# Ledger of designs, part 137: miniprotein binders against q96jn8r1131to1294

Target 1, 164 residues: q96jn8r1131to1294
Amino acid sequence: TLEFLENHGKNILLSNGNRTATRVASYNQGIVVINQPLVPQLLVQVRIDFLNRQWTSSLVLGVITCAPERLNFPASACALKRAAWLLRGRGVFHNGLKICEKFGPNLDTCPEGTILGLRLDSSGGLHLHVNGVDQGVAVPDVPQPCHALVDLYGQCEQVTIVNP
Short names: E, the ipSAE of ESMFold2; O, the ipSAE of OpenDDE; V2, 0.75 times the mean of E and O plus 0.25 times the DockQ between their complexes.

## First folded at step 12 (miniprotein)

Design U38 (at its last look DockQ between E and O 0.93; V2 from the best seeds 0.78)
Fold by ESMFold2, look of step 12:
Structure U38 (fold): chain B 164 residues (1-164), chain A 93 residues (1-93)
Amino acid sequence: as target 1 above (164 residues)
Amino acid sequence: SDAFRLFFEARRIINRGGDPEEALEKAKEAFELFIKEGNLEFAAFTAVVIVELLKKLGKDPEEIKKWIEIAIELAEKAGNKWLVELARKLEKE
């Protein structure tokens, strides 16, 4: 069963059998990681449950390739300078460096109820799904093993893992 | 859920520096709904928020102690060590 790992950002409280992550303070310290590595047949999906529009930026999602169980997470995912590929706003980032200016929709404008999905293809390409629709390859060759990551940043106050 | 909507409404009032009595009303409503839903983690956390609001409002110490006991019991039932520590800090303050 897909769950968020107990090792997570300091402002997260897990509930619903560790399938719901809520940021209970501030605007950051909201990194969560899925408990199983991505494999080609695994689609990890989260629903945006609650947003606070007072903030300009919203959630970040992506993958990390280092072991997540004992990792010390920074305050925000954008500070991950190693082993990280992230989708933020309209951009794709590798280890803090923007490698694509525009991919898929703007995550900062996704409303409550949006279902965001991540999966690897057989070549190690990382795909984004939005409400069930494949947006294509965001990152062409992600090293395995890797884990899906969500940063409940700014606007994003709650996400829930949903089945495909 | 309606419980989370009320919870976040209370938190937004607190964060804006708004009326703590209004925040307390919404937090108590959220608490009752979290209990009804069986969400022990958020029932416990909301009870902690209620204690903080009661202290800020200068409410009856016996009411505050009762809510601290509620928060601890629910945190223990949830099996969440962080929540237990959070609730027990209120006891020592």
Scores: ipSAE 0.751, ipTM 0.902, lowest interface PAE 1.0, mean pLDDT 92
Fold by OpenDDE base, look of step 12:
Structure U38 (fold): chain B 164 residues (1-164), chain A 93 residues (1-93)
Amino acid sequence: as target 1 above (164 residues)
Amino acid sequence: SDAFRLFFEARRIINRGGDPEEALEKAKEAFELFIKEGNLEFAAFTAVVIVELLKKLGKDPEEIKKWIEIAIELAEKAGNKWLVELARKLEKE
């Protein structure tokens, strides 16, 4: 079953069989990683459960290619400088550098209830899904194995892994 | 869930400097729902929040002690070391 790893950001409290992540303090230190690596045709989805709209930025979604169980998480995903492909706002980032200016919907404005998904295609392309709709390839060639990462940052206070 | 809605409402009240009595009411209600849902992690954490509110309100030490014990017990049952440590710190304050 898909679950968040117990190795996570300091402000995260896991519940619901480790399928729900809640940031219970501050605005950062909220990185979580899903236990199973992404494989082709596997759709991994999380639902935004709660938002605190006093902040402008929201969750970051992406993948890492390093061993997640041993990762020392920084305060935010933006500080990851290796083995990271991230979706933030409308941008796509690789190791902290923006590689795409506009992709899909703005993650900073996704409302509660939005279901965000990641899927690898047969060519290694990483797809973003929004409410079940394939938004296209965010990253054309992602090294495998890779793990889905969610940074509960700013507005985003809770997410839950959901089945397709 | 309704439990989480109440939980976050309580937190919003606290963070905005609202009425701690109202926050306490919501927190207690959230606690009961978390228990019913079998969410031991958040039952424990909500108990911690309740303790903090009770202390802020200057409530009866025996009630505070009771909730600390609840927090510790639930944290231990949940197997969450972080929660256990958090709950234990309440005894020293």
Scores: ipSAE 0.694, ipTM 0.880, lowest interface PAE 0.7, mean pLDDT 95
ESMFold2 (binder alone), look of step 12: mean pLDDT 87; pTM 0.869

Design U39 (at its last look DockQ between E and O 0.95; V2 from the best seeds 0.81)
Fold by ESMFold2, look of step 12:
Structure U39 (fold): chain B 164 residues (1-164), chain A 93 residues (1-93)
Amino acid sequence: as target 1 above (164 residues)
Amino acid sequence: SDAFRLFFEARRIIDRGGDPEEALKKAKEAFELFIKEGNLEFAAFTAVVIVELLKKLGKDPEEIKKWIEIAIELAEKAGNKWLVELARKLEKE
C-alpha cells in the first residue's frame, strides 16, 4: 500500500494511515515522499484537498533518486540541488535548474479536487497525469530507483494519496 | 471534510491575529468531527490548538488541564511521537 514516509518536512502532520499529508504551519517545510520507488507498473496519484489562495505559488511534484528515509529535507523542494527532477508551475527543473519552460498545466492554478499522477514508462520516462489524463513525458530518462515527492508549498495545505 | 474546513478556518483566524473566541469555537467543532471520523492525529493536534487558545484567553486552569490530558491521550492512541512530545510540552507551561 502506498503511503507517505514518516521522514518528511517539519510542518507536515500525516493522517489517514499516512495517506494524507497536511501542512499545519507556515508556507514551507512541507516535503513528503512516497514510501515505494516508482516502477513501470506503478501510478502514484495524489488529490489536492485544501488550498489557501493567499499564496502565489502552489505544490511541487517530482522525483528524487537519493534514499529518502534518512534525507534531511530543505525548507522547499526548489532547494534540492542533487538527484531531483521537479515539476513547478509550468516548468520542469533538474537539481534547481529549469530544463523545460513549459510542460503540462500550470500547477499554481490547479483547483482543489485535482488528481495529479506520476509514473515511469518502460524507457524510464516520467509522465504527469492530470485528472486521469496523461500529459506526456516530463523527463525522458529518470535514473532508478526514484521516489515520488510532493512539496506542499504555499497554496497547497493538504494532499491525499488516491488509488488509480 | 467539514472537520478540516473548520480546522483551517480556525488556523486562518489565529494567523491573522483575529478573535481567539471565534477560533476556539471552530477548533472545538473540528475536534468533535475529528473524533467522529476516527482521525486521532488531528483530534490530538486540534486539542493542542484548543489548549493554546484557552491559555491566550485566560480561561479556567482546570479546563486547560482537562484539554492537555485529552491531547496527550489522543496523541498516545495515535502512536505519533511528535504529537506526544508536543502535547506533553503543554504540561510544562
Scores: ipSAE 0.776, ipTM 0.908, lowest interface PAE 0.9, mean pLDDT 93
Fold by OpenDDE base, look of step 12:
Structure U39 (fold): chain B 164 residues (1-164), chain A 93 residues (1-93)
Amino acid sequence: as target 1 above (164 residues)
Amino acid sequence: SDAFRLFFEARRIIDRGGDPEEALKKAKEAFELFIKEGNLEFAAFTAVVIVELLKKLGKDPEEIKKWIEIAIELAEKAGNKWLVELARKLEKE
């Protein structure tokens, strides 16, 4: 089953069989990683459960290609400088550098209830899904194995892994 | 769930410097619902929040002690080391 790893950001409390992540303090230190690596045709989805609108930025979604169980998480995903492909706002980032200016919907404005998904295609392309709709390839060639990463940052206070 | 809604409402009251009595009420309600839902992690953490509120309000030490014990017990049942440590710290404050 899909679950968040016990190795996570300092402000995260896991619940619901480790399927729900809640940031219970501050605005950062909220990185979580899903246990199973992404494989082609596997759709991994999380639902935004709660938002605090006092902040401007929201969750970051992406993948890492390093061993997640041993990763020392920085305060935010933006500080990851290796083995990271991230979706933030409307941008796509690789190791902290923006590689795409406009992709899909703005993650900073996704409302509660939004279901965000990641899927690898047969060519290694990483797809973003929003409420079940394929938004296209965010990253054309992602090294495998890779793990889905969620940074509960700013507005985003809780997410839950959901089945397709 | 209703439990989480109540929990975050309580938390927001606290963060905004609102009425701690109102926060306490909501936290206790959330706690009961978390218990019913079998969410031991959040039941334990909510108990921690309740302790903090009770201390802030200067409530009866025996009630505070009771909730600390609840927090520890639930944290242990949940098997969450982080929660256990958090709950244990309440005894030292």
Scores: ipSAE 0.747, ipTM 0.897, lowest interface PAE 0.7, mean pLDDT 95
ESMFold2 (binder alone), look of step 12: mean pLDDT 87; pTM 0.868

Design U40 (at its last look DockQ between E and O 0.97; V2 from the best seeds 0.84)
Fold by ESMFold2, look of step 12:
Structure U40 (fold): chain B 164 residues (1-164), chain A 93 residues (1-93)
Amino acid sequence: as target 1 above (164 residues)
Amino acid sequence: TDAFRLFFEARRIIERGGDPEEALKKAKEAFELFIKEGNLEFAAFTAVVIVELLKKLGKDPEEIKKWIEIAIELAEKAGNKWLVELARKLEKE
């Protein structure tokens, strides 16, 4: 069963059998990681449950290719400068460098109820799904193993892992 | 859920410096729903928020003590070390 790892950002409280992550303070320190690496048949989906539109930026999605159990998470996923591929706003980032200006929807405008999915294709391409619709390949060849990451940043105060 | 909606409504009031009595009412309603749902983690965390609001409002020390005991009991039942530490800190204040 997919769960968020116990190793997570300091402002996160896990609930619902570790399938719901809530940021209970501030605007950052909200990184969570899925407990199983991505494999081609696995679609990891999270639902945006609660947003605070007071903030301008929202959640970050992505993958890390290093072991997450002992990783010391920074305050924000964008500070991950190694082994990280991130979807933020409208852009795609590799180790802090923007590599694509526009891919998929603007994550900063996704409403509550949006279901966001990550999966690898058979070639190691990272796909984003939005409400069940494949947005195509965000990153063409992600090293395996990799783990799905969500940063409950800014607007995003709660997400829940949902089944496909 | 309705529990989380009430929880976040209370959080917004606290953040904007609004009426602590209004925040307390919403937090207590959220607490009851978290108990009904069996969400022990958020029942415990909301009990901590309730204690903080009661202290801010200068409420009866016996009521505050009762809510501290509730917060500790629920945090231990939830098995969450961070919540246990958070709740036990309330005893020292």
Scores: ipSAE 0.802, ipTM 0.915, lowest interface PAE 0.8, mean pLDDT 92
Fold by OpenDDE base, look of step 12:
Structure U40 (fold): chain B 164 residues (1-164), chain A 93 residues (1-93)
Amino acid sequence: as target 1 above (164 residues)
Amino acid sequence: TDAFRLFFEARRIIERGGDPEEALKKAKEAFELFIKEGNLEFAAFTAVVIVELLKKLGKDPEEIKKWIEIAIELAEKAGNKWLVELARKLEKE
């Protein structure tokens, strides 16, 4: 069963069998990691449940290749400088550096109800899915094992893991 | 769920400096629904929010005490150390 790990940002409250993550304070400290590593053909999806439109930035989605159980989470995913591939806005980032300027839809403008998915293909390419539609390869070769990461940042106050 | 909708509505009221009585009403409604849904984590946390609102409103100390106890109990049942600590802090304020 896909769940968020108990090791998470300090402003996160887990519920619903650890399938729902809610940021209950501030605008940051909202990183969560999904327990099972990504394997080829496994589609991991989260639904944006609630947004606070007071902020301009929204959730960050990506993967980490370090052990998530003992990771000391920074205040935001943007501060991850190793073993991290992240989707923020329309950009793709590796260890804090932008490696792609425009990819897929702008995550900062995804409305509530949007379902975001990550999937590895047989070649190690990381795909983004939006509402079930494959947006293509965001990262061409991701080291394995890797875990899906969600940063409930800014607007994003709640997400839930959903099955395909 | 409706519980979460009410919960976030209450939070929005608080964040915007709105009527704490209205926030309290929504929080209490959310609490009841969380209980019905078996969401102990958010029942506990909502109880914490209720305590904070009651204190802000200068409500009866006995009612405040009651909700603190509820918060602690539910947090413990949920097995969430963070919630337990948060609820325990309410006793010292």
Scores: ipSAE 0.798, ipTM 0.915, lowest interface PAE 0.6, mean pLDDT 95
ESMFold2 (binder alone), look of step 12: mean pLDDT 84; pTM 0.830

Design U41 (at its last look DockQ between E and O 0.96; V2 from the best seeds 0.84)
Fold by OpenDDE base, look of step 12:
Structure U41 (fold): chain B 164 residues (1-164), chain A 93 residues (1-93)
Amino acid sequence: as target 1 above (164 residues)
Amino acid sequence: DDAFRLFFEARRIIERGGDPEEALKKAKEAFELFIKEGNLEFAAFTAVVIVELLKKLGKDPEEIKKWIEIAIELAEKAGNKWLVELARKLEKE
């Protein structure tokens, strides 16, 4: 079953069989990684459960291609400089560099209840799903294996893995 | 989820410097619901929050001690090392 790894940001508390991640302190140190690597046609989804609108930025969603079990997580996903493809706001980033200015909806403005999904297609393209709707290819060729990553940053205080 | 709503409401009160008595009330209510739901992780962590609020309010040391013990016990039952360590620190403060 899909669940978050025990190796996570230090402000994260896991619950619900490690399917729910909650940032219980500060605004950062909230990175979590899903245990199973993404494989073609597998849709991995998380639901935004709670937001604190005090902050401007919200969660970051993406994938990493390094071994997640031993990764030393930085305070934020933005500090990942290798093996990382991230969706932040409306931008797509690779190892900290913006590779796309506008893609899909603005993650910083997604309300509570929004379900965000990641899926690899047969060509290695990484798709973003929003509330079950395929938003298209965010990253055209992602190395495999890769793991879905969520950074509970800023506004985002809780997410839960949900089944399609 | 009502338990989490209450939990975050309590947190918001604390963060905004609101009435700690109100936060305590909500935290205790959240705790009961977490217990009922079998959410040991958040029951334990909420107990930690309750301890901190009780200390802030200058409540009875025996009550504080009781909640510390609850926090530790639940953390251990949950098997969460981070929570256990957090709860144990309460005894030294």
Scores: ipSAE 0.804, ipTM 0.917, lowest interface PAE 0.6, mean pLDDT 95
Fold by ESMFold2, look of step 12:
Structure U41 (fold): chain B 164 residues (1-164), chain A 93 residues (1-93)
Amino acid sequence: as target 1 above (164 residues)
Amino acid sequence: DDAFRLFFEARRIIERGGDPEEALKKAKEAFELFIKEGNLEFAAFTAVVIVELLKKLGKDPEEIKKWIEIAIELAEKAGNKWLVELARKLEKE
């Protein structure tokens, strides 16, 4: 059973059996992590439930390769300088450095109702899914174990874990 | 959906410096829907928002005390320590 970890950003309130994360203040402090590591046959999906379009930037999606239960999360995912592979806007970032300029959709323009998915392939490649459609390999060789991460940043005020 | 829509509408009014009476009305409507849905976490958090609005509006201290007790009870039922601490902080003004 997939849930968000109780260890999360300070501005998050979990509900719906820890399957819904809501940012209840400000624009940041919204990092949440899925409670199980990714394995090749696991597709982790979240639906964007609520956006505030007054912000320019939106959610960040990705993985961390360190143990998440006791990690002190920074105010935003972009401050993760170790053990992080992130999708932000149209870019792919490793430890805060952009390594791919253009991959998949622009996350800053995804509307409410969009379902975003992450999975590993058998070679450790990280795939993004958008509304059930595989966008290909964002990151070719992610160290394992790793956990899916969502940062409810800026526009993004609520996401819910959904089944594939 | 309707509960969260009303909740976020109240939040937008507060953030914009809008009419706190309008925000209070929407927050109370959201509260009732969160109760009906069994969303104890957001019923409790919304009760905290209601207390803050009542204080800002200079409302009756007995009404404020009632809402603080509601927030604490719901936070305890939800099993959320952060919400309990948040609500009890309001008791201390």
Scores: ipSAE 0.800, ipTM 0.915, lowest interface PAE 0.8, mean pLDDT 92
ESMFold2 (binder alone), look of step 12: mean pLDDT 84; pTM 0.833

Design U42 (at its last look DockQ between E and O 0.99; V2 from the best seeds 0.85)
Fold by OpenDDE base, look of step 12:
Structure U42 (fold): chain B 164 residues (1-164), chain A 93 residues (1-93)
Amino acid sequence: as target 1 above (164 residues)
Amino acid sequence: SDEFRLFFEARRIIERGGDPEEALKKAKEAFELFIKEGNLEFAAFTAVVIVELLKKLGKDPEEIKKWIEIAIELAEKAGNKWLVELARKLEKE
């Protein structure tokens, strides 16, 4: 069963069998990691449940290749400087550096109810799915094992893991 | 869902420096719904929020004590160490 790990950002409260993550304070400290590593053809999806529109930025989605159970999470995913591939806004980032300017829809403008998915293909390419639609390869040749990461940042106050 | 909507509305009021009485009302309503839905984690956390609001409002110490106990009990029942610690801190404040 897909769940968020108990090792998470300080402002996160897990519920619903650890399938729902809620940032219950401030605008940051909201990183969560999904327990099972991504394997080829496995689609992992989260739904944006609640947004606070007073902020301009929203959730960050991506993967980490370090051991998540012992990771000391920074206040935001943007501060991850190793073993991290992240989707923020329309950009793709590797260890804090932008490697793609425009990819897929702008995550900062995704409305509540949007379902975001990550999937590895057989070649190690990381795909973004939006509402079930494959947006293409965001990151080619991602090291394995890797874990899906969600940063409930800014607007994003709650997400839930959903089945495909 | 209604329970989460109420919860976040209460949070919005608090964050904006709005009427704590209104926040309290919404929080209590959210609490009841969380209980009804069996969401022990959020029931416990909402109880913590209620305690904080009651303290802010200078309400009856007995009521505050009651809600602290509720928060602790629910947190323990949920098996969430973070919540238990959070609730226990309320006793010392």
Scores: ipSAE 0.782, ipTM 0.912, lowest interface PAE 0.6, mean pLDDT 95
Fold by ESMFold2, look of step 12:
Parts: structure tokens; sequence; C-alpha cells
Structure U42 (fold): chain B 164 residues (1-164), chain A 93 residues (1-93)
């Protein structure tokens, strides 16, 4: 069963059998990682449960390609300078550098109840799903193995892993 | 869910420097629902928030002690090391 790893950002409290992540302090230190690597045809989905619209930016979604169990996470995912492919706002970032200005919807405007999904295709392309709708390939060839990552940043205070 | 809505409503009041009595009321309501739902992690964490509010309000030390004991007991039952450490810090404050 898909769960968030016990190794996570300092401001996260896991609940619901480690399927729900809540940021219980501040605006950052909210990185969580799915406990299994992505494999072709595995769709990892999280629902946005709670937002605080006082903040401008919202969650970051993506993958890391290094082993996550003992990794020391930075305060925000965008500070990851290696082994990271991230979706933030409408941009795609690789190791902290923006590589695409616009892909899919603006994550900063997704309301509570939005279900965001990540999967790899057979060629290693990273797909974003929004409420069950495939948005296409965000990153064409992600090194494997990789793990799905969510940063409960700014607006985003709670997400829950949901089944496809 | 109602328990998390109440929890976050209390958090917003605390963060904006609002009325701690109002925050305490919402936190206690959230606590009762977390217990009912069996969410031991958030029952424990909410009990910690309740202690912090009671201390801020200058409430009876015996009431504060009771809530500290509740927070520790629930954190231990949840098996969450971080929550146990958090709750036990309240004894040393």
Amino acid sequence: as target 1 above (164 residues)
Amino acid sequence: SDEFRLFFEARRIIERGGDPEEALKKAKEAFELFIKEGNLEFAAFTAVVIVELLKKLGKDPEEIKKWIEIAIELAEKAGNKWLVELARKLEKE
C-alpha cells in the first residue's frame, strides 16, 4: 500500500496509516515522499485536503531520483539542487533550474479537493494527472528509480494519498 | 472533515493573535472529534495545543497538568516518538 515515508520534513505530522500528511507549523519544512518508487503504470495520487490562501505559493509536486529514506530534506523542495524534477506553479524545474515556463495548470490555484497524480510512462516520461485527466509529459525521460515527492508549501497544509 | 476544519480554525486564530479563549473552544471540539475518530496522532497534538492555550490564558495549573498527562498518554498510545517528546517538553516548561 502507498504511504508517506517516515523520513519527511520537520513540520509534517503523518496520520491515517501514513496516508495523510499535515503541515502543523510555519509555511515550509513540509516535504513528504511516497514509500515506493514509481514503476510504469503505477499512478500515485494525492488529494489536496486543506489550503491556507494567506500564502501566495502552494504545493510542489515531483520526483527525486536518489534514495529518500535517509535524505536530509531542505526547507523547501525548490532548494533541491540535484536528483530532483519538480512542478511548481506552471513551471517545471530540474535541480532548481526552470526548464519549462508553462506545463499543465497552475498548481498555486488548485482548490481543495483537487486530485493530483504522477506516473511514469513506458519510456520514462513523467505524466501529471489532474482530477483523473492526463496533462501529458512534464519530463520526457526521468532516471529510474525515482520516488514521488510532495512539498506541502505555503498554501498547502494537508494532502491525502488516494487510490486511482 | 469537521475535526480538521476545527483544528485549522483554532490554528488561524492563534496565528493572527486572536482570542485564545475562542481558539481553545475550537481546539477542544477538534480534540473530542479526533478521539471519536480514533486519530490518536492528532488527538495528542491537539492536546499539546490546548496546553499551550491554557498556559497563555493563565488557567488553573491542575487543569494544565491534566491536559499534559492526556497529551503524553495519547502520544504514547499513538507510538509516535516526536509527539511523546513534544508532549513531555510541556512538563519541563
Scores: ipSAE 0.832, ipTM 0.929, lowest interface PAE 0.8, mean pLDDT 93
ESMFold2 (binder alone), look of step 12: mean pLDDT 85; pTM 0.851

Design U43 (at its last look DockQ between E and O 0.82; V2 from the best seeds 0.00; counts 0 for: oily stretch 33-51 1.61)
Fold by ESMFold2, look of step 12:
Structure U43 (fold): chain B 164 residues (1-164), chain A 93 residues (1-93)
Amino acid sequence: as target 1 above (164 residues)
Amino acid sequence: SDAFRLFFEARRIIERGGDPEEALKKAKEAFELFIKEGGLEFAAFTAVVIVELLKKLGKDPEEIKKWIEIAIELAEKAGNKWLVELARKLEKE
């Protein structure tokens, strides 16, 4: 069963059997991680439930390749300098460095109700799905094991894990 | 859901320095819906928000004490240690 890990950012309150993550304070400290590593047959999907358009930036999606259960999370995912591959805005980042300028939609403009998905293909390529539509390979060869990560940053105040 | 919509409406009022009586009304409505849905985590957290609003409004200390007890009980039922600590801090303030 897919759930958010109990180890998460300090401004997160988990609910709905740990399938819903809510940022209950501030604009950051909102990192959550999915409890199972990605495998090719697994599509991890989250729905954006609530946004606060006061902020310019929104959620970050990605993967971490280190063990997440006792990791000390920074205030934002963008501060992860190792073992991280992140999708932010339209960019793809590896360990804090932009490696692709434009991939998929602009995450900062996704409305409430958008369903965002991550999966690995058989070659270790990381795919983004948007409302059920595969956007292609964001990262061609992600080390395994890896875990899906969501940072409820800025605009994004709640996401829920949904079935494919 | 309707419970979270009301919860976030109350949060927006609090954040922009709006009318705390209006925020309290929405928070109490959200609380009732969270209880009805069995959402113990947010029933407890919303009770904490209600206590903070009651204190800001200078409401009856006995009413405030009752809401603190509600928040603690719900946080314990939810099995969430962080919520229990948050609610118990309200007793000391």
Scores: ipSAE 0.811, ipTM 0.921, lowest interface PAE 0.8, mean pLDDT 93
Fold by OpenDDE base, look of step 12:
Structure U43 (fold): chain B 164 residues (1-164), chain A 93 residues (1-93)
Amino acid sequence: as target 1 above (164 residues)
Amino acid sequence: SDAFRLFFEARRIIERGGDPEEALKKAKEAFELFIKEGGLEFAAFTAVVIVELLKKLGKDPEEIKKWIEIAIELAEKAGNKWLVELARKLEKE
């Protein structure tokens, strides 16, 4: 069963069998990691449940290749300097460096109810899914094992893992 | 869930500088629903929010004390050290 790990950002409270993450304070300290590593053809999806529109930035979605159980989470995903591939806005980032300027829809403008998915293909390509639609390869070759990461940042105050 | 909707509505009111009485009402309703759903951590945190609202409204110190105790108790039951510490800080404010 897919769940968020108990090791998470300080402002997160988990519920619904650890399938729902809620940031209950501030605008940051909201990183969560899904327990099971991504394997090829497995689609992992989260739904945006609640947004606070007073902020400009929203959730960050991506993967990490380090051991998530022992990770000391920074205040935001953008501060991860190693083993991180992240989707932020329309950009793709690797260890804090932007490697793609425009990819898929702008995550900062995804409304509540949007379902975001990550999937590895057989070649190690990381795909973004939006409401069930494959947006293409965001990262062409992701080291494995890797874990899906969600940063409930800015606008994003709650997400839930959903089945495909 | 309705509990979360109420919870976030209360937060929105607070953040926008709305009527704290309305926020308090929603927070209390959210609290009850969280309790019914077995959401101890959220109930505990909502209790913290309630305390803050009560203080802002200048409500009865005894009621404030009661909700602080509730927050601490629920946080402890939930085993969330962060929430326990947060709730205990309310006693010093």
Scores: ipSAE 0.773, ipTM 0.907, lowest interface PAE 0.6, mean pLDDT 95
ESMFold2 (binder alone), look of step 12: mean pLDDT 86; pTM 0.855

